# Ledger of designs, part 6: VH-VL binders against Pseudouridylate synthase PUS7L (pus7l)

Target 1, 228 residues: Pseudouridylate synthase PUS7L (pus7l), of Danio rerio (Zebrafish) (Brachydanio rerio) (q1l8i0r370to597)
Amino acid sequence: GFVNYYGPQRFGSGSCVQADQVGLALLKENMEASVKLFFTPEDDDDLQNKAKRHFLHTGNAKESLVLMPAYKARERLMLRALHRYGSGQEGCTRGWLSLPHSMRVFYLHSYCSRVWNQAAKYRLQKLGFKPVQGDLVWAEPVKGLKDATEELSAPQIHVVTSDEEKNEVFSLDQVILPMPGNSVKYPENLLGQWYQDRLAQDGLESCRFRVTPLKLNVPGCYRPLLAK

## First folded at step 20 (VH-VL)

Design y1 (from w1 with heavy chain Y101W W102L)
Fold by OpenDDE, look of step 20:
Structure y1 (fold): chain C 228 residues (1-228), chain A 120 residues (1-120), chain B 109 residues (1-109)
Amino acid sequence: as target 1 above (228 residues)
Amino acid sequence: EVQLVESGAEVKKPGSSVKVSCKASGFTFSDYVISWVRQAPGQGLEWMGYIIPIYGTAYYAQKFQGRVTITADESTSTAYMELSSLRSEDTAVYYCARGDWLTDYYFDYWGQGTTVTVSS
Amino acid sequence: QSALTQPASVSGSLGQSVTISCTGTSSDVGGYDYVSWYQQHPGKAPNLMIYDVSNRPGVSNRFSGSKSGNTASLTISGLQAEDEADYYCSSYTSSDTLVFGGGTKLTVL
């Protein structure tokens, strides 16, 4: 198996440069920082990048809007909002709200996916290539309960015990890692601590993964460490 | 070729639930979002919600909040829409539709639709 | 949330041009460029004709989209018999909801 990393398209492609950093800024509800990051220019000297540079240099949304090519619809909507509402916290919030929900939440997921990738790397480097105590796995459906109303019961998470580690009950391909969110369980080992530390490092120790002003919510999810 | 193939027609009683499936092929399922749109007989289109399959996170129109559940299985490239507490007004053709990750406000590919009839 | 307003029906002769309007509010069509148009033949799923007000995803150049104020417009030039269908506009709203118009039946005479 290979490590089941999220692809680079989740962290930025084309006009979505440094999407994970934008996501982080949004999670911190630093709207001004997030907008600046949104307009991060590429190395190219095309009109869109000129417009982005102009905005970052001058803060003049109106002038930047004039420079921004017509095909850059999202950037233009953002600049229009900034021109109308200002470039402060409120104006930037309005700017984001001018974009589709899926685009807004994309940035949050970008950050969370980045953290997952880092977690996966850490897990393998520090805890090895076998399931260890505290790892998370999917709970095996109890065969016998026929009648359990297929309530779409959220797959139950099981924490690997010391005995299960010793007896090698699970394989590494059964190990799952949480993508950060407000509705996930973290491993009960060094990896769990790593998640805590990593989020704290980014100032998200108390993060609920909700950005209320933008109506964004990230519950998180579980992803297998390895892909087949 | 991009295809979305939906499950067959359903006839349900009021108060029951229906679950419609949408199997995707011809594209990387995890790179896109899937929306559900319904159309009552002789009526317009109504957006219900969308899911981001790679994260399993769904978002719903307020009208359907609490009554609709959208899920996805990446392993089978299949999206699901479950609507509970069915009423006669829920009689409609239900469509799944593809939107890209960033721009789910338009749909370039649609399923063939699933007719759901709610009758006593 | 209120649907976008479309005329119930429009008609045109072969070879002529017709325009279908889609009127919203400042919180949808008026405030955003997220306007799409769909063509739907009887018993079929909708087909995307226009997105982002005026972009054509491989669709005939006979179809064009525009917007002025709170009204988006779909123009079909050189009408053909195959153009007879229902047309729906859509727009993204400030409430994070996609809304559709009531649909317009186009009859080709």
Scores: ipSAE 0.779, ipTM 0.894, lowest interface PAE 0.7, mean pLDDT 91
Fold by OpenDDE, fold request of step 26:
Structure y1 (fold): chain C 228 residues (1-228), chain A 120 residues (1-120), chain B 109 residues (1-109)
Amino acid sequence: as target 1 above (228 residues)
Amino acid sequence: EVQLVESGAEVKKPGSSVKVSCKASGFTFSDYVISWVRQAPGQGLEWMGYIIPIYGTAYYAQKFQGRVTITADESTSTAYMELSSLRSEDTAVYYCARGDWLTDYYFDYWGQGTTVTVSS
Amino acid sequence: QSALTQPASVSGSLGQSVTISCTGTSSDVGGYDYVSWYQQHPGKAPNLMIYDVSNRPGVSNRFSGSKSGNTASLTISGLQAEDEADYYCSSYTSSDTLVFGGGTKLTVL
């Protein structure tokens, strides 16, 4: 099967858009850095990029707003907020709050999705093409509890045991990986350690994946390693 | 063609729950968010919340927190809205709507609506 | 919760122009630029007419959106009989809630 990577659209529309980096900055509650990243210009010499460059160079939100094309609604809203409230931590916070919740949380998910993609790559490279001890799989629905409204029971996660590995009880198609969040379980093998290390490298060792000032929360999720 | 097809009308008693489905077609389900909006008879539109199907994460309007559950099944491109502890005031047409997660916060396509009647 | 205020009703003659206003509260910081307009015929789902204050998603050029201060406006030029409907504005509030105006009933005379 094919690796079930998150698509590039989750990381921004342009080659220079670093949505995941914005997400990381937000998770660290570095609002100023996040705003600067938000205005990362592309190599193109169009009006929007000129406006972005101007902002990054001068810090002048008002002038940048004048340059920013009308169709760049998000950028204009951000600039307007920055003009009104300043470009400090508080101003940047208000800038983000001027954007819809879905737009804000997009960046957090972008970062988390990036980590997942990297995890998937690592999993296959280091642990091979068979389920191994410590891998996560969906628990088999207990056949007998027909009456339990199947719909309400959150799928249970099962950790592959050594015996199950040996007996090849599961296939790689059944392996799931967590997208980081505050409500996920990590594998109990080298991959689990990788997650910890990866997050620590980014300064997120103790991250709760909540950005309270922006009212953002990322519980995380599980995604099959391989696409069907 | 982009389509959102909702489940049929429901009649419920107070205190019960209702689950409405919204099946999407004609677009990549995972690239968008699905919102739920209701409209009481003769009243305006009220946003309830949205889900990001690819992550399965839902966010709700404060008014409905704790009482509404929005879920999605990517395999079937279907979103669900469950409202519990139904009251007469919950009588409304419930709409699912597609939203653009990345660019603009508006709904470009709507389901046909599901009428939910709460009566004793 | 910030409320969007619309006139309850407006009327215009065939071929004329009408404007529907949508006024937000001053407490809505920055989110008011995300104004959308929806048309709703009786018994039908809403149709997106305008997004982001003035953008048209392939709808007739007779429909236009504008904003001045805390008031967004939908202008319908060259009124046609089919334009008779309810119109709703929407915006994103500082409370992370999408809100709709109370709606405006447009009658075409």
Scores: ipSAE 0.839, ipTM 0.914, lowest interface PAE 0.6, mean pLDDT 91
Fold by OpenDDE, look of step 22:
Structure y1 (fold): chain C 228 residues (1-228), chain A 120 residues (1-120), chain B 109 residues (1-109)
Amino acid sequence: as target 1 above (228 residues)
Amino acid sequence: EVQLVESGAEVKKPGSSVKVSCKASGFTFSDYVISWVRQAPGQGLEWMGYIIPIYGTAYYAQKFQGRVTITADESTSTAYMELSSLRSEDTAVYYCARGDWLTDYYFDYWGQGTTVTVSS
Amino acid sequence: QSALTQPASVSGSLGQSVTISCTGTSSDVGGYDYVSWYQQHPGKAPNLMIYDVSNRPGVSNRFSGSKSGNTASLTISGLQAEDEADYYCSSYTSSDTLVFGGGTKLTVL
């Protein structure tokens, strides 16, 4: 199989640039930084990018709003909020709240997906191409479950033991990795430590993956390391 | 062609649970979000919540918190809505609808709807 | 959750124009441009007609949307028989919920 990476669209799509960085800023509740990242311009010299550059350069939401094209609805809503409430922590918070919930949470997921991709790479580089002690796998399906949806609703996670590693009980195709969140289990090996270190590197060692001011919550999930 | 095909009509007793399915086709399931909206007989539309299939994370309207569970299976491109502790007031047509990450506030494609009748 | 306010019914003659209003508060229609309109024929699922107040997703140019203050409007010009349906407005709210209007029954005379 091949590594089951999240696609680049999860880290930025359309006008969304550096979505993972925006997500990180939000997780740190640095609203000002997140808004600046939200307005990261592209290299193009069109009106929207001029407006973005103007905002980043001057911090003047009102003037930037005048420059922002009408079809950039989300950016205009953000700028309008910033103009009304200011460009400080509170104003930026209001700016984000002017956008749909799904859009707000998108950025958090973007960051978490990026971390997953990096974890997958690390797992393969450092722990090899066989299941090892401490890896996470799906538990065997309970025989007799008539409704496959029940299995999906309550996935059972098993931690690979030393004996199972020695006896090659599992295949790499069965290995799953957590996307960071507040409700996931991490591997009990070097990869688990990597997650801890990686999040700490970003200042998220104590992160609950909740952004209360924005009413955002990321529980996390599990994804197979390899795709078929 | 984009399609959302929902499961058949259900008749349930009060206190029981119902699970409705919504099978998607004609688009990449993991690139979108699925919302559930219900409509009681002769009444308006009511949004229940949405799921992001690629992450399996669902978010619910406050009114349904604790009583509704939305799930998705990417392998089958199917979303599910389970409503528990059914009441007569839950009698309605239940729709699944497609939105995307940035535009979950409107729905461009809808399922045909599933009629759920709750009666003693 | 509070619904947006729509007239219960409107009517117009073939070829005429009708307008359906949708009134909210500053926390929904008044505060955001996330207004959508749906058309629903009897026994059918809703169809998206307008999003973001005025955008049409490949829908006939006879349908147009606008907003003033806390009131969004759907205008249907050149009324046709097939336009007879229920129309619902929708808006995103500050409580991170979607709310719908009570619906408007359009009768084509």
Scores: ipSAE 0.772, ipTM 0.889, lowest interface PAE 0.7, mean pLDDT 91
Fold by ESMFold2, fold request of step 26:
Structure y1 (fold): chain C 228 residues (1-228), chain A 120 residues (1-120), chain B 109 residues (1-109)
Amino acid sequence: as target 1 above (228 residues)
Amino acid sequence: EVQLVESGAEVKKPGSSVKVSCKASGFTFSDYVISWVRQAPGQGLEWMGYIIPIYGTAYYAQKFQGRVTITADESTSTAYMELSSLRSEDTAVYYCARGDWLTDYYFDYWGQGTTVTVSS
Amino acid sequence: QSALTQPASVSGSLGQSVTISCTGTSSDVGGYDYVSWYQQHPGKAPNLMIYDVSNRPGVSNRFSGSKSGNTASLTISGLQAEDEADYYCSSYTSSDTLVFGGGTKLTVL
């Protein structure tokens, strides 16, 4: 069993990857900052990176569009929106809306995946290699509830109790950690406080994990701490 | 070799449900968007929605909201589409499909299609 | 229901060229460069021929795509017998959906 870290693909490619920081800017609805981060160039001297540098240095979307290679459709549509609607909040919002939904939501997931990776590292360093009180595991379906309340809308998450820790009822392979979102439960231990503090450091202590101007919603999910 | 293998043909009565599976191989299943598209006999293609398996989050065409459920099982590299309250108009071939990474709008890999027939 | 308009059929002789049109609105074909074309032979799954208006995914350069305003076009040059198939365009929309054209039956004479 390895730690189930989210891999590099979730943070973009290249050595100057800032996908998670784009996600943070979007969660804070700072559209101008998000677009500047989206256009972060690599240290390469190819045409797309020259066009990105031109935009960041000049703010001239039309000139940058002329420089941007034709196959960079996403970047070109963003620049077209900025030229048409301006480079302020509205133009940047229209630019993001020109990208497909899966590509917009990727950046939010990138930020959340970074937090998850940091949570997994922290949990192992501070809480060790056995389940502890307050950890999360998948619950078994509750007998009898199907007889009375068969329609359940919430995920079935169980919080490890003190007795279950002492009796070693669960193994580390069963421990799950939340990826931040608006529909997840956080651990009820030191790790839960860590999540709260970590999100607060980025100004997200009351974040809804929803970016309404971009039609984005991030419910979150649960990921096993250890890979199979 | 990237492959998407769907479950076999189904014959269903109106009002019932159908669940089609799509088993993926030859790529890292969790990293890609899996989409569902159907095609009624003699008709065109109709997009139904997609799932991002690593996040378990599904997104649906408005027409199907409330009747379709798209899910994924990372451990078996399998996506599922369940359509409920079937009508004769739901008779179609149901395809799962995948595009490039992070892509929900073009598909270069398709399942072979699952024929679902709804008749009384 | 198709949101993109294609001709029901087109025909061409071996070795000649044909063009298939796909007309949408400013909310789809006109608003995005996310237009694709699919070839479908009877009983088979669709096969991607063009994406992002004009990009070929390793298919013959006899297939080319373009867009002007709200209309995308697929041009097939040097027609061969195996080009006889149904052709569908698709486009991303401002509603975060994907829509397809009604399809065009290509007959090779």
Scores: ipSAE 0.403, ipTM 0.724, lowest interface PAE 2.9, mean pLDDT 87

Design y3 (from w1 with heavy chain Y101W W102M)
Fold by ESMFold2, look of step 23:
Structure y3 (fold): chain C 228 residues (1-228), chain A 120 residues (1-120), chain B 109 residues (1-109)
Amino acid sequence: as target 1 above (228 residues)
Amino acid sequence: EVQLVESGAEVKKPGSSVKVSCKASGFTFSDYVISWVRQAPGQGLEWMGYIIPIYGTAYYAQKFQGRVTITADESTSTAYMELSSLRSEDTAVYYCARGDWMTDYYFDYWGQGTTVTVSS
Amino acid sequence: QSALTQPASVSGSLGQSVTISCTGTSSDVGGYDYVSWYQQHPGKAPNLMIYDVSNRPGVSNRFSGSKSGNTASLTISGLQAEDEADYYCSSYTSSDTLVFGGGTKLTVL
């Protein structure tokens, strides 16, 4: 089992600006900053990057649209919105809404994936290579008949107890870590505190993981620490 | 070579559910979006929703909200679509499809289709 | 959610050109450059011919796409027998959904 890191494509392969930073700006609802990050050029001096540089240097969406290659449909729709509605909060919001839902939500997940990778690294460095009290594992399936309403309300996550740590009930390949979101349980140990502190570093201590102006919601998920 | 292989045809009774599988090969499953599209006999194409497998996040067309569940298993590179409370109008060929990297609005690779027949 | 209107059928002779229209609204075809076209032969899965209004994914340049206002168009030049199929347009919508046209049966005479 190797550590189950999210790969570099999650963050923008070959880009100067990683997609997770766009995601952070969106989670903070700073639409202007998010659009500027979206338009950050690479070092190349081709036509699309020339258009991006022009926009960042001048703020002139109309002129930048003239320079943007026709096949860059997403960038062009963003620039059209900025030209029509201005480059403030409203125009940037309308620009994001012109992109497909999967593309908008990708940036939020990119940020959360970065936090997950950092959590995995921290957990191994700080808590070692065995399950410890407060780690999360999947709850064992219930074999008997249960009331459907009670089963639906029951959490699917089990928190490792002190006795279970001592008796080595679980193995490291059963440990799961949350990707941040509004519907996940965090570990009940030093890693849980690390998540809280890490999100606070970015100003997300009270984040709901929703971006209502963009119709986006990030419930979060659980990912095994080790790859199968 | 990119492939999407769907599970075999199914015959179901009204009120039951069906779960169609879609096994991917020839690409990094976790880097893409898997979408589901159906086609009733003699009818056009109808989009049902998509999943981002690495995050487990699904998004559904309003028509199917509450009846469809789309899931994925990264370890087997397989996506699933489950449709519940089946009606005769759900008789269709069900396709899974993949777009370019993280793309949910055009599909360059399609499964062969799974025929689901709902009859009493 | 919106519907896209296509003619039910079109026909043309070998070597001629035909154009298939796909009409939507400002909330889909008019508002987005996310229009695609698919070819579907009987008993087969759809095959992508055009995406983003006019881009070809490695298919013959006899297939070209365009749009004006709320109407997208697929033009097939130099008709061949193999072009006989059903053709569907699709567009992204302001409801964050994908919609398809009703399909057009192309008959090569």
Scores: ipSAE 0.551, ipTM 0.791, lowest interface PAE 2.1, mean pLDDT 87
Fold by OpenDDE, look of step 23:
Structure y3 (fold): chain C 228 residues (1-228), chain A 120 residues (1-120), chain B 109 residues (1-109)
Amino acid sequence: as target 1 above (228 residues)
Amino acid sequence: EVQLVESGAEVKKPGSSVKVSCKASGFTFSDYVISWVRQAPGQGLEWMGYIIPIYGTAYYAQKFQGRVTITADESTSTAYMELSSLRSEDTAVYYCARGDWMTDYYFDYWGQGTTVTVSS
Amino acid sequence: QSALTQPASVSGSLGQSVTISCTGTSSDVGGYDYVSWYQQHPGKAPNLMIYDVSNRPGVSNRFSGSKSGNTASLTISGLQAEDEADYYCSSYTSSDTLVFGGGTKLTVL
């Protein structure tokens, strides 16, 4: 199998705008920083990038809006909001709220996906190519309970035990990693600690992965470490 | 070819639940979002919510919050919409639709629709 | 409740041009620039005709979109019999809801 990384399309297009960084800023509720990151220009000398540069250099949303091409709908909405409400915390919040919910949550997921990719790399590098104690796997559906109404019970997560590691009960293909969120379990090994440390490094040690002012919530999910 | 194929018509009693499926093909399921839109007889379109299959996260219109559950199975490229506590007013054609959540919020492909009839 | 208002019906003769309006409220700060138009024939699913006010996803050049103020417009030129359908506008509202207009029935005379 190969590592089941989230694709680069989840982190934005181009070398300049890092969607994951925008996501991080949003999670930290640093709206001003997030907006500045949103307007990170590319190296191209086109009208949109000129407008972005103008905004970053002058903070003048009105003038930047005039420069921004009509086809840049998101940027124009943002600038319009900033012009109306200011470029402070509140104005930036309003700016984000002027964008569709799916667009807003994209950035949060971008950050979380980045962390997942890093976690996957760390898992393989530090804990090897076999399931180890503390890894997460899907719990096998208990065969016997016939009558349980197919309520798609959320698959139960099982933590690999020392005995299971020793007896090689699971394969690496069964190992799953959490994408960070407010409703996930973390591994009970070095990888779990890594998640904690990684989030702490970004100032998210107490993060609930909710951005209330923007009505955003990221519960997280589980993804197989390896893809078939 | 991009296709969304929905499950067959349903007849339900008030108070019951209905689950409609939407099978996607012809595109990478995980790169898009799936929305559900319903249309009562002779009425307009009403957006219910959407799911991001790759993350399994769903978001709902306020009107349906608590009563609708949208899920997705990436392995089968299938989205589901379950509506509980059905009422006569829930009689409608239910559509799944593909959206691009990374760009503009519109639906470029639609399922054929599933008729759900709620009658005593 | 952010509502998009459309005329209930419009009519035009073959070969003529018709315009369908979609008017939002000024309070919709959050996404009126994301106007889309859908065509729906009886018993069929909607078809995307226009997105982002004026972009056509491979549809006939007879269909065009515009916006002025809080009113978006769909113009159909060279009206054909097959254009007879219901047309819906949609937009994203500040309440994080996708809203559709009430629909316009186009009759081709």
Scores: ipSAE 0.699, ipTM 0.870, lowest interface PAE 0.9, mean pLDDT 91

## First folded at step 23 (VH-VL; from y3 with heavy chain W101Y)

Design j2
Fold by OpenDDE, look of step 25:
Structure j2 (fold): chain C 228 residues (1-228), chain A 120 residues (1-120), chain B 109 residues (1-109)
Amino acid sequence: as target 1 above (228 residues)
Amino acid sequence: EVQLVESGAEVKKPGSSVKVSCKASGFTFSDYVISWVRQAPGQGLEWMGYIIPIYGTAYYAQKFQGRVTITADESTSTAYMELSSLRSEDTAVYYCARGDYMTDYYFDYWGQGTTVTVSS
Amino acid sequence: QSALTQPASVSGSLGQSVTISCTGTSSDVGGYDYVSWYQQHPGKAPNLMIYDVSNRPGVSNRFSGSKSGNTASLTISGLQAEDEADYYCSSYTSSDTLVFGGGTKLTVL
């Protein structure tokens, strides 16, 4: 199998430039930094990038709005909000709130998915190509419990034991990795430590993956390490 | 061709639950968002919530918070909407609809709708 | 969360132009350009006609959208018999919800 990489790039949005950094800034509730990152220009010298550069250089949302092409709806909404409410913490918060909820959470997911991708790479490099102790796998529903109401019981996460590793009870195809969030378990091995260290490196060691001012909550999820 | 095919009509008693399915085809399921919208007889449209299948995270309108559960199975490209504690007022046609991840405020493709009737 | 306000019904003759209004508040139509229009024939699912106030996703150029203040408008030019349907506007709100208008029944005379 191949690594089951995923992220915002999958959604065809051309402007994923630094989406993960925007997400990180949002998670830190640094709204001003997040807005600046949102307006990061590309190398192109088109009108939209001129508008972005103008905003970053002058901080003048009104002038930047005039320059921003009409088809850049999201950028225009942001600039309108900044013009109306200012470019401080509150104004930037309002700017984000002027965008759809899905778009706001998109940036958080961008950061989290990046971490996942890095985790997947680390897992294979450091822990090899077999399930090891501490890995997370989906627990198969015990067939025998008759009365289990067909309620698709959320697959239970199982932590691979030393005995299971030795006996090769699981395959690498069964290994799952968490996307960071407030409702996930982490592996109980070097990979788990890596997650902790990686988040700490970004200043998120105590992050709850909630951005209350923006009404955002990221519980996280699990994805198979390998795609079938 | 993009298609959303919903499950068949349901008749339910008050207090029970209903689960409607929406099977997607003709596009990459995980690249989009699935929303649920209902329409009571002779009434307008009402947005219930949406799910981002690739992350398995759903978000709900406040009115339905705690009573609706939206899920998705990427392996089968199917979204589900479960509504509990059914009332007569929940009698409606329920639609699944496709939205873009970043622009889930309009829907370009719709399911055919599932009629749910709640009667004693 | 108040629904958007639409006229209950509008009528027009074949070949004429009709306009359907959708009025909201500053927290929805007035504050955002997240206005969409849907056409719904009896017993069918809604069809997207307009998004982002004025964009057409491959629909006839007879359909056009505009916005002024808190009122969005759908204009149908060169009215045809098949245009007879219910039309719904929608808008994204500051409460992170989608709201719909009450719908407008268009009759073609």
Scores: ipSAE 0.721, ipTM 0.874, lowest interface PAE 0.9, mean pLDDT 91
Fold by ESMFold2, look of step 25:
Structure j2 (fold): chain C 228 residues (1-228), chain A 120 residues (1-120), chain B 109 residues (1-109)
Amino acid sequence: as target 1 above (228 residues)
Amino acid sequence: EVQLVESGAEVKKPGSSVKVSCKASGFTFSDYVISWVRQAPGQGLEWMGYIIPIYGTAYYAQKFQGRVTITADESTSTAYMELSSLRSEDTAVYYCARGDYMTDYYFDYWGQGTTVTVSS
Amino acid sequence: QSALTQPASVSGSLGQSVTISCTGTSSDVGGYDYVSWYQQHPGKAPNLMIYDVSNRPGVSNRFSGSKSGNTASLTISGLQAEDEADYYCSSYTSSDTLVFGGGTKLTVL
């Protein structure tokens, strides 16, 4: 199978600034930086990019709003909030709150998906093509309870043991990796240490994966290393 | 082909609970939001809440807070809505619907609807 | 109670135009550009016609959306028999929720 990388949909369009960098700024609660990254222009002379450059150069949200095309609803709502509340902490926070919740969480999702992709690459380079001790797999639900409405066993996380590695109990297509968040278990091997170091590199060593001013919570999830 | 297939019709007694499933196919389930909307007989649409499956985070309309639980199972691409303490006014068709680009404010694909009847 | 006000019914003759209104507040229609319109034929699930106030998701250009202040509008031109249906608006709100209008029955005469 293919490595199950997150694709471009998770990172947005454009080449100058990717959505994951906005997400990192939000996780650090640096609202001013997040808004400046949100408005980073592409190398193009169309009206939207001219409006973005005007804002970054002047800080004048009203003038930038006049320049911003009507169909750019998200950008216009952000500029309206910045004009009304200023470009400081309050204005930038209000600007994000003017966007729907799912759009705000998209950026956090983008950052965490980037880390997942990097984890998948690291895992294969350092731990090889077989499950090893400390890898995560889904635990098997109890079979024969399909008719028992009171006892539905949800999938749980199992950590591969040394004996299970030795006896090749699992295959690589059963290995799952966490997308970072506040409610996931990390692998109990070199990959687990990699996650810790990677997040610390970005200043997230004590990150709660929660941005309360924006009503955002990132519990994380598990994604199979291999697709299909 | 994007599809949302809901579980079959239910007949329930007042005070009980109902759990409706919504199985998704034709798209990456965890990349979208799933919303629940109901429609009482002869009435309009009423938004109940949504879930962002990749985060497991659900939001609820204030009217349903405390009575509705929305969950998702990523391994089966299935969302669930459970409504408790049922009353006769909960008789309705219950729809699940998908939001595009991780959106929670418009829905491009809808399930066929599940009729829930609450009667004594 | 619907958070968004729509007329209960509107009518128009074949080939003419009709406009359906959707009135909210500054906390929803007025404050956000996240207004959508749905068409629902009897016994069917709703079908998305307009999102983000005016964008069409591959539907006929006879359907157009607009907004002024706290009121969004759906205009259907060149009315056809199949346009007879119920129409609902929806909007994002400041409490991170979604609200629907009460619905408008369109009768094509």
Scores: ipSAE 0.241, ipTM 0.665, lowest interface PAE 4.0, mean pLDDT 86

